# VH-VL binders against q9vr94, part 11

Target 1, 124 residues: q9vr94
Amino acid sequence: GVTEEQMWSAGKLMRDVCLPKYPKVSVEVADNIRNGDIPNSKDTNCYINCILEMMQAIKKGKFQLESTLKQMDIMLPDSYKDEYRKGINLCKDSTVGLKNAPNCDPAHALLSCLKNNIKVFVFP
Short names: E, the ipSAE of ESMFold2; O, the ipSAE of OpenDDE; V2, 0.75 times the mean of E and O plus 0.25 times the DockQ between their complexes.

## First folded at step 6 (VH-VL; framework fv_becotatug)

Design c1 (at its last look DockQ between E and O 0.05; V2 from the best seeds 0.00; counts 0 for: pae O 10.6 > 2, grease 20.5 > 18.9, placed apart)
Fold by ESMFold2, look of step 9:
Structure c1 (fold): chain C 124 residues (1-124), chain A 116 residues (1-116), chain B 107 residues (1-107)
Amino acid sequence: as target 1 above (124 residues)
Amino acid sequence: QVQLQESGPGLVKPSETLSLTCTVSGFSISSYYVHWVRQAPGKGLEWLGVIYYSGSTRYNTPFTSRLTISVDTSKNQFSLKLSSVTAADTAVYYCARELWYSFDYWGQGTLVTVSS
Amino acid sequence: EIVLTQSPDFQSVTPKEKVTITCRASQSIGSYIHWYQQKPDQSPKLLIKYASKSFSGIPSRFSGSGSGTDFTLTINSLEAEDAATYYCQQSSSWPYTFGQGTKLEIK
């Protein structure tokens, strides 16, 4: 299975792709998000959306349940999988009613739900 | 095999600058957060600050005016400088690697004594 | 800043007994708590991360539990080599902070 070092390397790559696209999101703010301090602003929400799209977890504001479960199987250590499957399924409807909401609101809603429902929540 | 090793002068005079280095091996200096933690004799652990290779630093609030953490890629080292030291800065200083929120590898620590 | 308060500060324990150490956070930190062991004249060693996940190579007698504000490190069937000071550490918010430590001695 995937090691925690490999999981970090994959996550770092996603940050390195997404963070430069959102210059109003400082490295300090990205580090706060990584540690679970999830703000609610257009720039931070759209930064989060970029990362979630790279994970194939969100597309056009809609949570991609089956793609997320498939990506989880290839990107997480085995010891994380049961907790993540449970949390991902609890969040299957987290973006319902937000499809056309502005400011990448669906990404904020999805990440917030995952953090609340996954005990070992990690984000790059 | 991941290793971290602190080095620097063991004795520093009050009001001078304490300077330490952390030499690392077994991981890329550009890929991980490295933290500095200290422990005064007989006391608990105190988090000082962190650096990510990109130059992102964060310091514990009491140290923001005196502490600088940096990286030297030519020497594969992370550095700590603490200015205007007093006897209260006498401690064992550790560097530690973070992997996903916890410190999985620590250096051996180096004692720095601040004394006239 | 999140304050971590450990209990007890000190405990003298006989081998083979069960030991429980508590860490209380000043605000909810989810499961972002980690436990370290520090033997005399040694650096800290990671035992448990994320409240309950054992680090690689840690004996199974060490376990952790809790979520939110109240966390416990448990040593089932204490060994003499477990005499050490134990620290909890949170990573939920910057700055990272440690508990004050719990010293275990063998009686």
Scores: ipSAE 0.659, ipTM 0.897, lowest interface PAE 1.4, mean pLDDT 91
Fold by ESMFold2-Fast, scan of step 10:
Structure c1 (fold): chain C 124 residues (1-124), chain A 116 residues (1-116), chain B 107 residues (1-107)
Amino acid sequence: as target 1 above (124 residues)
Amino acid sequence: QVQLQESGPGLVKPSETLSLTCTVSGFSISSYYVHWVRQAPGKGLEWLGVIYYSGSTRYNTPFTSRLTISVDTSKNQFSLKLSSVTAADTAVYYCARELWYSFDYWGQGTLVTVSS
Amino acid sequence: EIVLTQSPDFQSVTPKEKVTITCRASQSIGSYIHWYQQKPDQSPKLLIKYASKSFSGIPSRFSGSGSGTDFTLTINSLEAEDAATYYCQQSSSWPYTFGQGTKLEIK
């Protein structure tokens, strides 16, 4: 697996791509999301969606279980993997019924579920 | 300050539907799994089911045919309906918030008695 | 479903005594076990999460340990206010399940 520094470097690349696309999301708000304080608004949800799509965890509003498990093996340090596998399996149904919701709702649902079910929560 | 509060009729007749609502304050219901747990008088805790604000639900197997949990994010509420009740459904009903797989905050509980 | 079996079911205990409550899972659950205290006519209160991590504001006399199938909750020096029923709960798989409870009464 990767080091924690490599994990955060990959995260920085995703934030650098996604944050400028959502100018209403301040750096402070993005930092709060990184720390698990996740607001529910269109702009913040769509920022989160941008990052989750780069992670290949969501595609067209639908959670991608097998892709997420593969990306976990690539992007996370070995010490994180058991916890994330558990959290991902618990949260695999969190986006059901939300594909057509108007505010990037699947992204908020997935990330909030993961934050609440993963002891060592990390996000760009 | 995190609070959960159960409300609904304390008496239900056999064969009718038991309906309870949990109102939450101090947090957004859209950010947490929320659960219903019950406890028959003098007995242990029994998990009933869970809902996420997306509408995703899981129900404990004995209740799958009788139980419906729903959520209303605009009111910061989630609700339980249990149909075809019998005296065995007499219990204190709790709503609870899940954080990191554990129930960190619970409502005060509401006693529902099933009696004719 | 995962069955949790607690022992003892009941114990009458003396203040200042060290008390150990055990919880056994029917299959391995890693560290996905949590402990609750319930006093008469009150809601359950989270004490220990993830086998060994104290919840905020919980007195240091409460501690948890174990992994896999065997878990323990320890009260190092019992106080009168600790008279309650204690429950373990697993979150390793759906459905979530509770142990049957251990009732502690003060002599």
Scores: ipSAE 0.005, ipTM 0.564, lowest interface PAE 13.2, mean pLDDT 88
Fold by OpenDDE, look of step 6:
Structure c1 (fold): chain C 124 residues (1-124), chain A 116 residues (1-116), chain B 107 residues (1-107)
Amino acid sequence: as target 1 above (124 residues)
Amino acid sequence: QVQLQESGPGLVKPSETLSLTCTVSGFSISSYYVHWVRQAPGKGLEWLGVIYYSGSTRYNTPFTSRLTISVDTSKNQFSLKLSSVTAADTAVYYCARELWYSFDYWGQGTLVTVSS
Amino acid sequence: EIVLTQSPDFQSVTPKEKVTITCRASQSIGSYIHWYQQKPDQSPKLLIKYASKSFSGIPSRFSGSGSGTDFTLTINSLEAEDAATYYCQQSSSWPYTFGQGTKLEIK
């Protein structure tokens, strides 16, 4: 598996790609999201959506279970995998019925669900 | 090998500005969260602030008016400036690297004594 | 800010004994709690991260447990070299905060 340093580097890349696309999302807000304070707004939700898309976890507002599991297997240190697999499965329906446009609600719901069901959830 | 090392004057007069430098090696200073933590003699650890890899900073509330953290990527250094110091600011000051929420590497710390 | 309260403040124990240190958070922090060891005249060293994950190079006698608000650091079969002050620290929210510390002396 990858190291935490490698995971960190990958996370940085995702953040560096997504954050500039949403100028209304400050670094401070992004840091709060990283630490589990997830606001519910169009800009922050769509920022989160950007990250989750890069993780192949969400596509057009739809949670991608198999893709997520595959990607997590590649992107996470081994010590994280079991807990993430469990949490991901618990969140398989977290985006059902939610509209992606315009507020990226599925992304908010998915991240919130993952944070609530994974004890050590890391986010860029 | 990851290393952090604090440096600066060990003695500062009251009302002056405490200035410290943290020199890092073994990793890029612009790629991690780097924190300042201090410890008064015989007391516990107190978080002062952080510099994000983008250069953004966050300070603990008691220090927002007095604390400035900056980075010099060309020197692999970041600095701490604490203005208007009093005896209460006497402490060992540490810089520490964060990797995913925990401080995995610390400097040796540098004692700063505030005295007239 | 999130307040971390450790207990006890001080312990004096005999080698080979089991030691338990508790850290309580003023609000839920999930598993974003970390434990540090600080020996006299040394900088803190990371022992346990995320409540229960041992840091690299840490002896197996050190372990952590807990979630939410109550956390425990356990030292099984204490060694003389374990004399130190131990701190919990949370990274759930800004500002990061530390417990007040638990000083462990070895008889």
Scores: ipSAE 0.508, ipTM 0.871, lowest interface PAE 1.2, mean pLDDT 94
ESMFold2, look of step 6: ipSAE 0.532; ipTM 0.867
ESMFold2 (binder alone), look of step 6: mean pLDDT 93; pTM 0.948
ESMFold2 (binder alone), look of step 9: mean pLDDT 93; pTM 0.948
OpenDDE, look of step 9: ipSAE 0.000; ipTM 0.617

Design c2 (at its last look DockQ between E and O 0.70; V2 from the best seeds 0.00; counts 0 for: pae E 3.0 > 2)
Fold by OpenDDE, look of step 6:
Structure c2 (fold): chain C 124 residues (1-124), chain A 116 residues (1-116), chain B 107 residues (1-107)
Amino acid sequence: as target 1 above (124 residues)
Amino acid sequence: QVQLQESGPGLVKPSETLSLTCTVSGFSISDYYVHWVRQAPGKGLEWLGVIYYSGSTRYNTPFTSRLTISVDTSKNQFSLKLSSVTAADTAVYYCARELYYSFDYWGQGTLVTVSS
Amino acid sequence: EIVLTQSPDFQSVTPKEKVTITCRASQSIGSYIHWYQQKPDQSPKLLIKYASKSFSGIPSRFSGSGSGTDFTLTINSLEAEDAATYYCQQSSSRPYTFGQGTKLEIK
């Protein structure tokens, strides 16, 4: 499995890719998201969507359960996997009925759901 | 090996500015949050502030007007400046690395005494 | 800010005994609580992260539990070298805060 340091490094790379695409999302806001303060706005939602797409967790606004489980198995330290698997499964329907354009609502809903159902939730 | 080391003058006069440096090694300075924490003699731990690799900072509320934290990536150093010090600022000052919300490595700390 | 209250403030125990230290948060912090050990004239050292995950190199006699607002650090079969002050710390929100500490002395 990967170490926590490796996980963090991977997360940083995702930030480096996604933040520049959304100039209205500051580093401070991204930090808040990481720390569990998830706002609901077009820019932040779509930033989150960018990260989740990179994780192969969401595609065209649809949650990808199997893909997410696979990616988590690769991206997380072993000690995190069981809790994440449970939380991911609890959030399998979190994006159902939501429209992706233009506000990236599915991404917000998915991340919020994961944050609420995973005790130790980490995000890039 | 991950290491953090605080350095600076051990004595500062009241009303002056306390300046400390945290030199890090064994990891990339641009990959982690680094925090400053202090501990008054015989007391508990007090969080002062944090800096991200990007230079973004957050300060504890009591220190927002007096505290400045900065980073020099070229030197692998973080800096703390605390202005208008009083005796109440006498403490051991620590820099600590955060790995996903916990402080996994600490400097040995440096005692700063505020005295006339 | 989130206030962390530890109990007890002080405890004197005999080697090989079980020690329990509690930390209560003024509001729910999930599992974003960490435990540190600080020996005299030393810097704090991470023991437990995220309420129950042992940090690398920490003896198995140290364990943590809890979620929400109530957390516990347990030392099973205390060793003389465990004499120290223990702190809980929350990272659920800024400002990060610490408990007031629990001083553990060995008889």
Scores: ipSAE 0.252, ipTM 0.829, lowest interface PAE 2.7, mean pLDDT 93
Fold by ESMFold2, look of step 6:
Order: sequence, then C-alpha cells, then structure tokens
Structure c2 (fold): chain C 124 residues (1-124), chain A 116 residues (1-116), chain B 107 residues (1-107)
Amino acid sequence: as target 1 above (124 residues)
Amino acid sequence: QVQLQESGPGLVKPSETLSLTCTVSGFSISDYYVHWVRQAPGKGLEWLGVIYYSGSTRYNTPFTSRLTISVDTSKNQFSLKLSSVTAADTAVYYCARELYYSFDYWGQGTLVTVSS
Amino acid sequence: EIVLTQSPDFQSVTPKEKVTITCRASQSIGSYIHWYQQKPDQSPKLLIKYASKSFSGIPSRFSGSGSGTDFTLTINSLEAEDAATYYCQQSSSRPYTFGQGTKLEIK
C-alpha cells in the first residue's frame, strides 16, 4: 500500500516544482504550512495555490471536491483516509464567493478550512 | 535498508572543537531532513539542530553561536561541529532522520567525553 | 520553547500490568507529540506519532492518546522486554523538545 515514505516523496516533488517559484517563501515557512501554521500573504497563498493545483484540489480559485476525494483515496496511507475524507467534505464550500479574490485568497481559505477540520494535518 | 552511523573522536579537550560525521545509507540525505540529538550520561534527550535538504539549518537556541551542521551530498554524510566545548558537552551524540515531524531512524550513537 | 513534563519519572511494574505514562506540554501543541522507547545502551525507537498513530511494526499493546496539552502512552499488558525509558517529543514548533523521560523497570 501507500507508505508515509511514498507520501513524502510525492510531496517533495510538488515542493520542488512550487517552492523555487516563490523565493520569499523559506523552507521553514513551507514546513510551518505543512504543519498547519498558515500565514496570509500573497507569496505564501500563491505557493499554497501552486501545490493545491498540482494535487488537483483547486482550479481557477474553485475547490475541486470530487477530484480531491479521488486523489486522497489514491495517495494517502490508509490510516489517514477517514479523517481527511471528513475534513475535505466539511470544506466543500470554503472557496464559494472567492473566485475573483486577489492574492490567491481561495487557496488560503481552503487550506485554513482543512487545517481546522483535520486532526493530523499534513501538506506537501 | 536505512542506516545512520556516527563517527569521530571519543575524547575532546576543553575549549576545542568537537567534530562528528554521520554516514548514511539506504536513502539520500538530499531527500530528507537530518538532525543531531545528544544525551548526557544518565540524562534525557536534547535536540541540537537540523539541516534541511535545501542546505539551510536551524539550531537549538543555546547552541546558535557554537554549533555548525553541514552536509556532503557526494559522500552521503553530514557533520556536526561544536566549538568551545566544556565538560557539560560530554554526551552520546545521535544523528537521526526526520520523516514527517518524528525521528524514524537513529544512528547507534557515539560517546564524546570532554576532559583534560 | 515548549517544555514537556512527563509523569512519573520512574515506575516499577509487574508483567501483564497496564502502564500509563503522561506528558504535559507548557502550551497547546495539537496532536504533534511523538513517543520513543529507549532500552539500556540503545538508541531511541519511535513507537507512536501524532499522539495516537502507531509506527510500523510496533506491538499493539502500545497506544497513545490526548490532544492539546495532555497526552498519555499506554502499555496495555506489559511484557518484560518493555523495560526501558520512554520519551515524548513535540514537533509543533522548533526547537523540537523532549520530555525528561520515564523509566520503567520490571519487579
């Protein structure tokens, strides 16, 4: 099955693509975001948006609920799935009304909602 | 299989620099975060610092002026230098791999004694 | 920095007993606590991560619980091989910190 090492490796690939695009986002800031400490700035929000787009969780500022649930089923270890499924469903409307919001605000709203509804919060 | 192994001199004189190397096999140090942790004889564990796969470091606050962690990716090794040592720095030194916030693999540890 | 206080410092236990070790954090750390076992003259071994998630290959008699500031490690039926020192470690913020340890001995 999918191991935490495989999840880590997939997450590192996403970070290797996105983090260089946002040089104001340090490794420690990215790690804080992984741990659920989510700042609200243009650079950090757009870094988060880059990762969420690679996960097929957001597209043009719209949360992709069904795609996110499918990716979760494929990419997470079995022990993570139940709480992630619950948290993802609780956040289905987190980006409603934010399509045209600036500074990648839909990404910040989505990830903040997920952090508040998933006990073992991890993000690439 | 994943292995970490500390090496270096077991005896260091006061005021000198303690230098240790951690040799890693079974994974690339460029893919993970690696840490140093120490344990004084009969005492608990003390986190010293980390080097991220980007090459940046973070040190525990009391050690920021004396501690250097560095990496040699070509040898799959990373190192610790602790300057101006005293008897209080006598400890078993461990290197460890972080996977998602916890230490899943540890080296065997090496005792370093600081005495005249 | 976040201080972790374990209780008890030492416990003498009989095989088959249920053993509970506590770890209290000086501030809320969510579920970002991890438990290690260290047998004499050995390096630490990861047991439990994220307060309650068992690491691979760990016997089912080990379990963890708690969130916020109060956490427990439970050994439901102690075996002689469980004689060791147990440490909690937080990863909510750097510097990462450890509890002072709880030593278990067999009567």
Scores: ipSAE 0.397, ipTM 0.816, lowest interface PAE 3.0, mean pLDDT 90
ESMFold2 (binder alone), look of step 6: mean pLDDT 92; pTM 0.937

Design c3 (at its last look DockQ between E and O 0.07; V2 from the best seeds 0.00; counts 0 for: pae O 7.1 > 2, grease 21.4 > 18.9, off the site)
Fold by ESMFold2, look of step 6:
Structure c3 (fold): chain C 124 residues (1-124), chain A 116 residues (1-116), chain B 107 residues (1-107)
Amino acid sequence: as target 1 above (124 residues)
Amino acid sequence: QVQLQESGPGLVKPSETLSLTCTVSGFSIDYYYVHWVRQAPGKGLEWLGRIYYSGSTKYNTPFTSRLTISVDTSKNQFSLKLSSVTAADTAVYYCARELYYSFDYWGQGTLVTVSS
Amino acid sequence: EIVLTQSPDFQSVTPKEKVTITCRASQSIGSYIHWYQQKPDQSPKLLIKSASKSFSGIPSRFSGSGSGTDFTLTINSLEAEDAATYYCQQSSSWPYTFGQGTKLEIK
C-alpha cells in the first residue's frame, strides 16, 4: 500500500510542477501553506489551485467530490482514509457560489475548509 | 536503511563558532526537511531550525542572529553553524528527518562542550 | 510560540500498570502533536504521530489520544524497557516546540 514516504514523494512532484508557475510563491511560503498557513492572495491561491487541479479536486473553480474521493484512495495511506472521507464530505459545498470568482478564490475556500475539517491535513 | 550521523568538534571555545555536519544515508536529502535539535545536559529538547535542499531555512527565534543551517546535496549532508557561543550552548546536538510534521529518524547526537 | 505543558514531570511506576501522560497546548493545535521516547544517553525515538497514529514497529501498548489542546500518551501494561523520558512535540506552527518531558522510572 501507499506509505507516508510515498505520499510525500507524490506530493513533491505536484509541488515541482506547480511552484515554478508562480514565481512570487517562494519555497518558504509553500512550506507555510503545507503547515496550514493559507494566505489569501492571487499568487498563493492560484498556486493552491494548481495543486488541487493536479489532485483532480477542483475544476473551473468547482469542487469535484467524486474525483477527490478517487484520488484520496490512490494517494493516501489506508490509516488516513476514514478521517479524510468525513472531512471531504463536510467541504462538498465549500466552493458553491465562487465558481467564477477572481484570483482563484475557490481553491482558497476549498483548502481552508479541508484544513479545518481534517485533524491533520497533509498538503504538498 | 535510513541513518543520520552528526560529526564535528566536541569542544568549542567561548565566542567562537560551533560547526557540525549531519551525514545522511538511506534517503536523498533533496526530498525531505532536515532539522537540528539540541538538548542541554539534564534539560529538555530544543528545536533549532530546519532546511530544505533549495536552501530554504526556518530558525527558532532566539537563534536567528547566530544560526546558519546549510545543505550540500552532492554529499548528502547538511550543517549547522552557531556563532558567538557561550557555556549556555553546551548541549547534545541532534540532526533529524521530518516526514509529515514529525521527526521519524534521528541521529545519535553529538555532545558539544563550550569551555575555555 | 505554542507552549506544551506535560504532566506529570516524574512518575515511579510498577511493571504491568497503566500509565497516562498528558500534554496541554497553550492554544488549539488540532492533532499536530507527536510523542517521543528518550532512554538515557540515546536519541529520541518517535512513538506516536498526529496524536494517535503509531510509528512503524512501536509496541501496541503505546497509544495516543486527544485533539485541540489536551493530549494523552497511554502506556498499557508497562515493561521494564519503558523506563525513559517522554516528550510531546507540536508542529501546528513555527517554531516547533517540545513539552518539558515526563520521566518514568520502574518500581
Scores: ipSAE 0.196, ipTM 0.766, lowest interface PAE 4.6, mean pLDDT 89
Fold by OpenDDE, look of step 6:
Structure c3 (fold): chain C 124 residues (1-124), chain A 116 residues (1-116), chain B 107 residues (1-107)
Amino acid sequence: as target 1 above (124 residues)
Amino acid sequence: QVQLQESGPGLVKPSETLSLTCTVSGFSIDYYYVHWVRQAPGKGLEWLGRIYYSGSTKYNTPFTSRLTISVDTSKNQFSLKLSSVTAADTAVYYCARELYYSFDYWGQGTLVTVSS
Amino acid sequence: EIVLTQSPDFQSVTPKEKVTITCRASQSIGSYIHWYQQKPDQSPKLLIKSASKSFSGIPSRFSGSGSGTDFTLTINSLEAEDAATYYCQQSSSWPYTFGQGTKLEIK
């Protein structure tokens, strides 16, 4: 497994790609999201969506379970994996019935669900 | 079996602090937020605030100065403290758990009457 | 805050009739709306979550629909036991808010 340092480094790269695409999302807001304070707005949701897409966790507003599990295995330290597996499974249907456009609701729902079901929650 | 149960004094004097406890069982508290909702007699439902097992809270704006929600994870208990109560705070107080934004289980509620 | 307005406030209906309760949000809330049933002297019970998903154990006669700002709870073929007050609730943004309630009386 990767180290925590590697995990956060990879996360930073994703943030560097996604944050500039959403100028209304401040660094502080992004940090809050990282810490589990997840707002519900178009810009923040779609920022989250950008990150989740890079993680291959969501595609066209649909949760990608197998892809997520695969990515988790390579992106997380071993100590995180069991809890994330449980959370991911609990959130497998979190995006069902939600429309992606225009507010990126699936991304919000998925991340919120993961936050609610993962004790040690990490996000870029 | 999922259970939430509110407990506390049913009578509080004006200007005092209303204190309630929500005891939960039958589920892991780290997977759910716990909310407090109240209902004045013959009225609708009013959201007060939310807490996570980590202690993270959200409060409804009108109550930010008076409301404190806390958690004792060792006891699976969530607490509500509402200071400087008035007659307007008379209500049935509920705790409820949230998974994915909905309140899927509620306590039976406890009536708190504010009276001199 | 997001204001939820239910219609009607009160309705008296006979068993086996179809009942429709609406909930309108002051702004778009996506599908983050839920419906609860509260019988006298009881706590609210979840009926429908996320606009259209039935909660476990809820009879099939209950259904929800809508998105954005307009939502509907439908009771297809009302039963006497359905006498209660029904509330919509949004979880789209803080603070969470409820509709004012719809009291359903059975004739």
Scores: ipSAE 0.014, ipTM 0.644, lowest interface PAE 7.1, mean pLDDT 93
ESMFold2 (binder alone), look of step 6: mean pLDDT 92; pTM 0.945

Design c4 (at its last look DockQ between E and O 0.05; V2 from the best seeds 0.00; counts 0 for: pae O 6.5 > 2, off the site)
Fold by OpenDDE, look of step 6:
Structure c4 (fold): chain C 124 residues (1-124), chain A 116 residues (1-116), chain B 107 residues (1-107)
Amino acid sequence: as target 1 above (124 residues)
Amino acid sequence: QVQLQESGPGLVKPSETLSLTCTVSGFSLSDYYVHWVRQAPGKGLEWLGVIYYSGKTRYNTPFTSRLTISVDTSKNQFSLKLSSVTAADTAVYYCARELWYSFDYWGQGTLVTVSS
Amino acid sequence: EIVLTQSPDFQSVTPKEKVTITCRASQSIGSYIHWYQQKPDQSPKLLIKYASKSFSGIPSRFSGSGSGTDFTLTINSLEAEDAATYYCQQSSSRPYTFGQGTKLEIK
């Protein structure tokens, strides 16, 4: 498994890619999202979507279970994996019935679900 | 099969505390949020609050000072306590399970009347 | 809080007719709206999730549509058993809120 330092470094890279694409999302808002305060707006949702896409967790608004499990295995420290696997299973259908355009609702739903079901949840 | 059942006193005096219990079966408490919703006679539905198995709660703003929701995982029960009740708190009280933001299963509801 | 306004408040219809109930949100809620049916002296029953997804066991005559602020519940061919009050509910943000309800009476 990777170290926590490696995990956060990778997260930072993703954030650096996605945040500039959404100028209405401030660093403070992004930090709030990281800390579990997930608003429901187009810009923040789509920012989240950008991150989740980079994680290969979502594609065209659809949750990618197998991809997520694979990425989790390589992106998380070993101590995180068991809880994440459990949370992922609980959230496997969180995007069902949601439309991706224009508000990136699936991304919001997925992240919210994961945050609710994973005690120690890390997000860029 | 999924089941929720509310229980508690049907009559409460003004200024006292309304206490209800929701007993669940057919699913794991660790997998779902449970909400409390009430309905005054002949009126619509009002969301009161939510709890997760971890004990984390959120309350509707009007009730933040009076409402306490708790969970007892050993008994598969959730509890609601509403203090300082008035006639306005007379309602059918429901507990409902949330499946990804929708209430897919509801209890039968229990009528609580606040009266002297 | 997000306010949901349903229309109409009441409707009396004959069996086999098409019924349309609307729900308007005070702000955009994406697809985070759900529809419930409540028959007299019964608990609410989930009909439609996320604006358009039918819940398990719900007859095909029930359908939902909409996104953003305007949503619709449709009963294509009304049955006598459909006499009930219908509620929309948003879960976009807390507090969760319901529409005021639409009472459907069958002639």
Scores: ipSAE 0.016, ipTM 0.655, lowest interface PAE 6.5, mean pLDDT 92
Fold by ESMFold2, look of step 6:
Structure c4 (fold): chain C 124 residues (1-124), chain A 116 residues (1-116), chain B 107 residues (1-107)
Amino acid sequence: as target 1 above (124 residues)
Amino acid sequence: QVQLQESGPGLVKPSETLSLTCTVSGFSLSDYYVHWVRQAPGKGLEWLGVIYYSGKTRYNTPFTSRLTISVDTSKNQFSLKLSSVTAADTAVYYCARELWYSFDYWGQGTLVTVSS
Amino acid sequence: EIVLTQSPDFQSVTPKEKVTITCRASQSIGSYIHWYQQKPDQSPKLLIKYASKSFSGIPSRFSGSGSGTDFTLTINSLEAEDAATYYCQQSSSRPYTFGQGTKLEIK
């Protein structure tokens, strides 16, 4: 498995790609999202969508359960995997009915579900 | 090999400014947040503050008017200035690296004594 | 500011016995609590993060539990080298805060 330093570095790379695309999302707001304070606005939801797409967790508003589980095995330390696997499975239907919703609503719904079902919440 | 090392004068007179430097090796300050934490003799740990990649700072509330934290990423140096010190500021001062919201590496600490 | 209150402040303990240290938060912090060990004249050392996840290289006799406001550090079969002060720390919001510490002495 990967180390927590490798997980941190991968997360920073995703943030470095996505955060500049959303200039209304400050570093402090992105840190709040990382800590589980998930606002509901177009800019923050679409920042979250950018990160989730890079993780291969969402595609065109649909949660990619199988891909997410594969990425979890690659990107997380072994000590995180059991809790994440359970939480990811509990969120399999979180984007149902939201495929074409505006303002990146599926990303907000997915991340909110993951935060509520994963006690060790880590997000880039 | 990750290391943090605090340095600065061990004795500071009341009303003067305490100045400390944390020098890091084995990682870059452009990649990690490093925080200041202090511990008065025989007392517990007290978080002081952090500077973010953006240059924005966050300080613990009692220190907002007296504390300045800065970084020089080219020198891997992280600095603290605490103005108008009193005997209550006598403490061991630590710098500590944050990884996923906890502190995984700490410096060895430096004792600063405030007395006349 | 989130206040963390540890109990007990001090305990004299016998090797090989079980020790329980508690930490209570003044408001809900989910599982964003971490435990540190500090031996005399040393820097703190991370033991447990997110209430229950052991940090790398920590002996299995250390475990953590709890959520919301009530958290516990447990040391099963205490060793002489575990004489230290133990701190909880929350990362739910800034400012980060620490408990006042629990000092363990070995008889």
Scores: ipSAE 0.144, ipTM 0.741, lowest interface PAE 4.8, mean pLDDT 88
ESMFold2 (binder alone), look of step 6: mean pLDDT 92; pTM 0.940

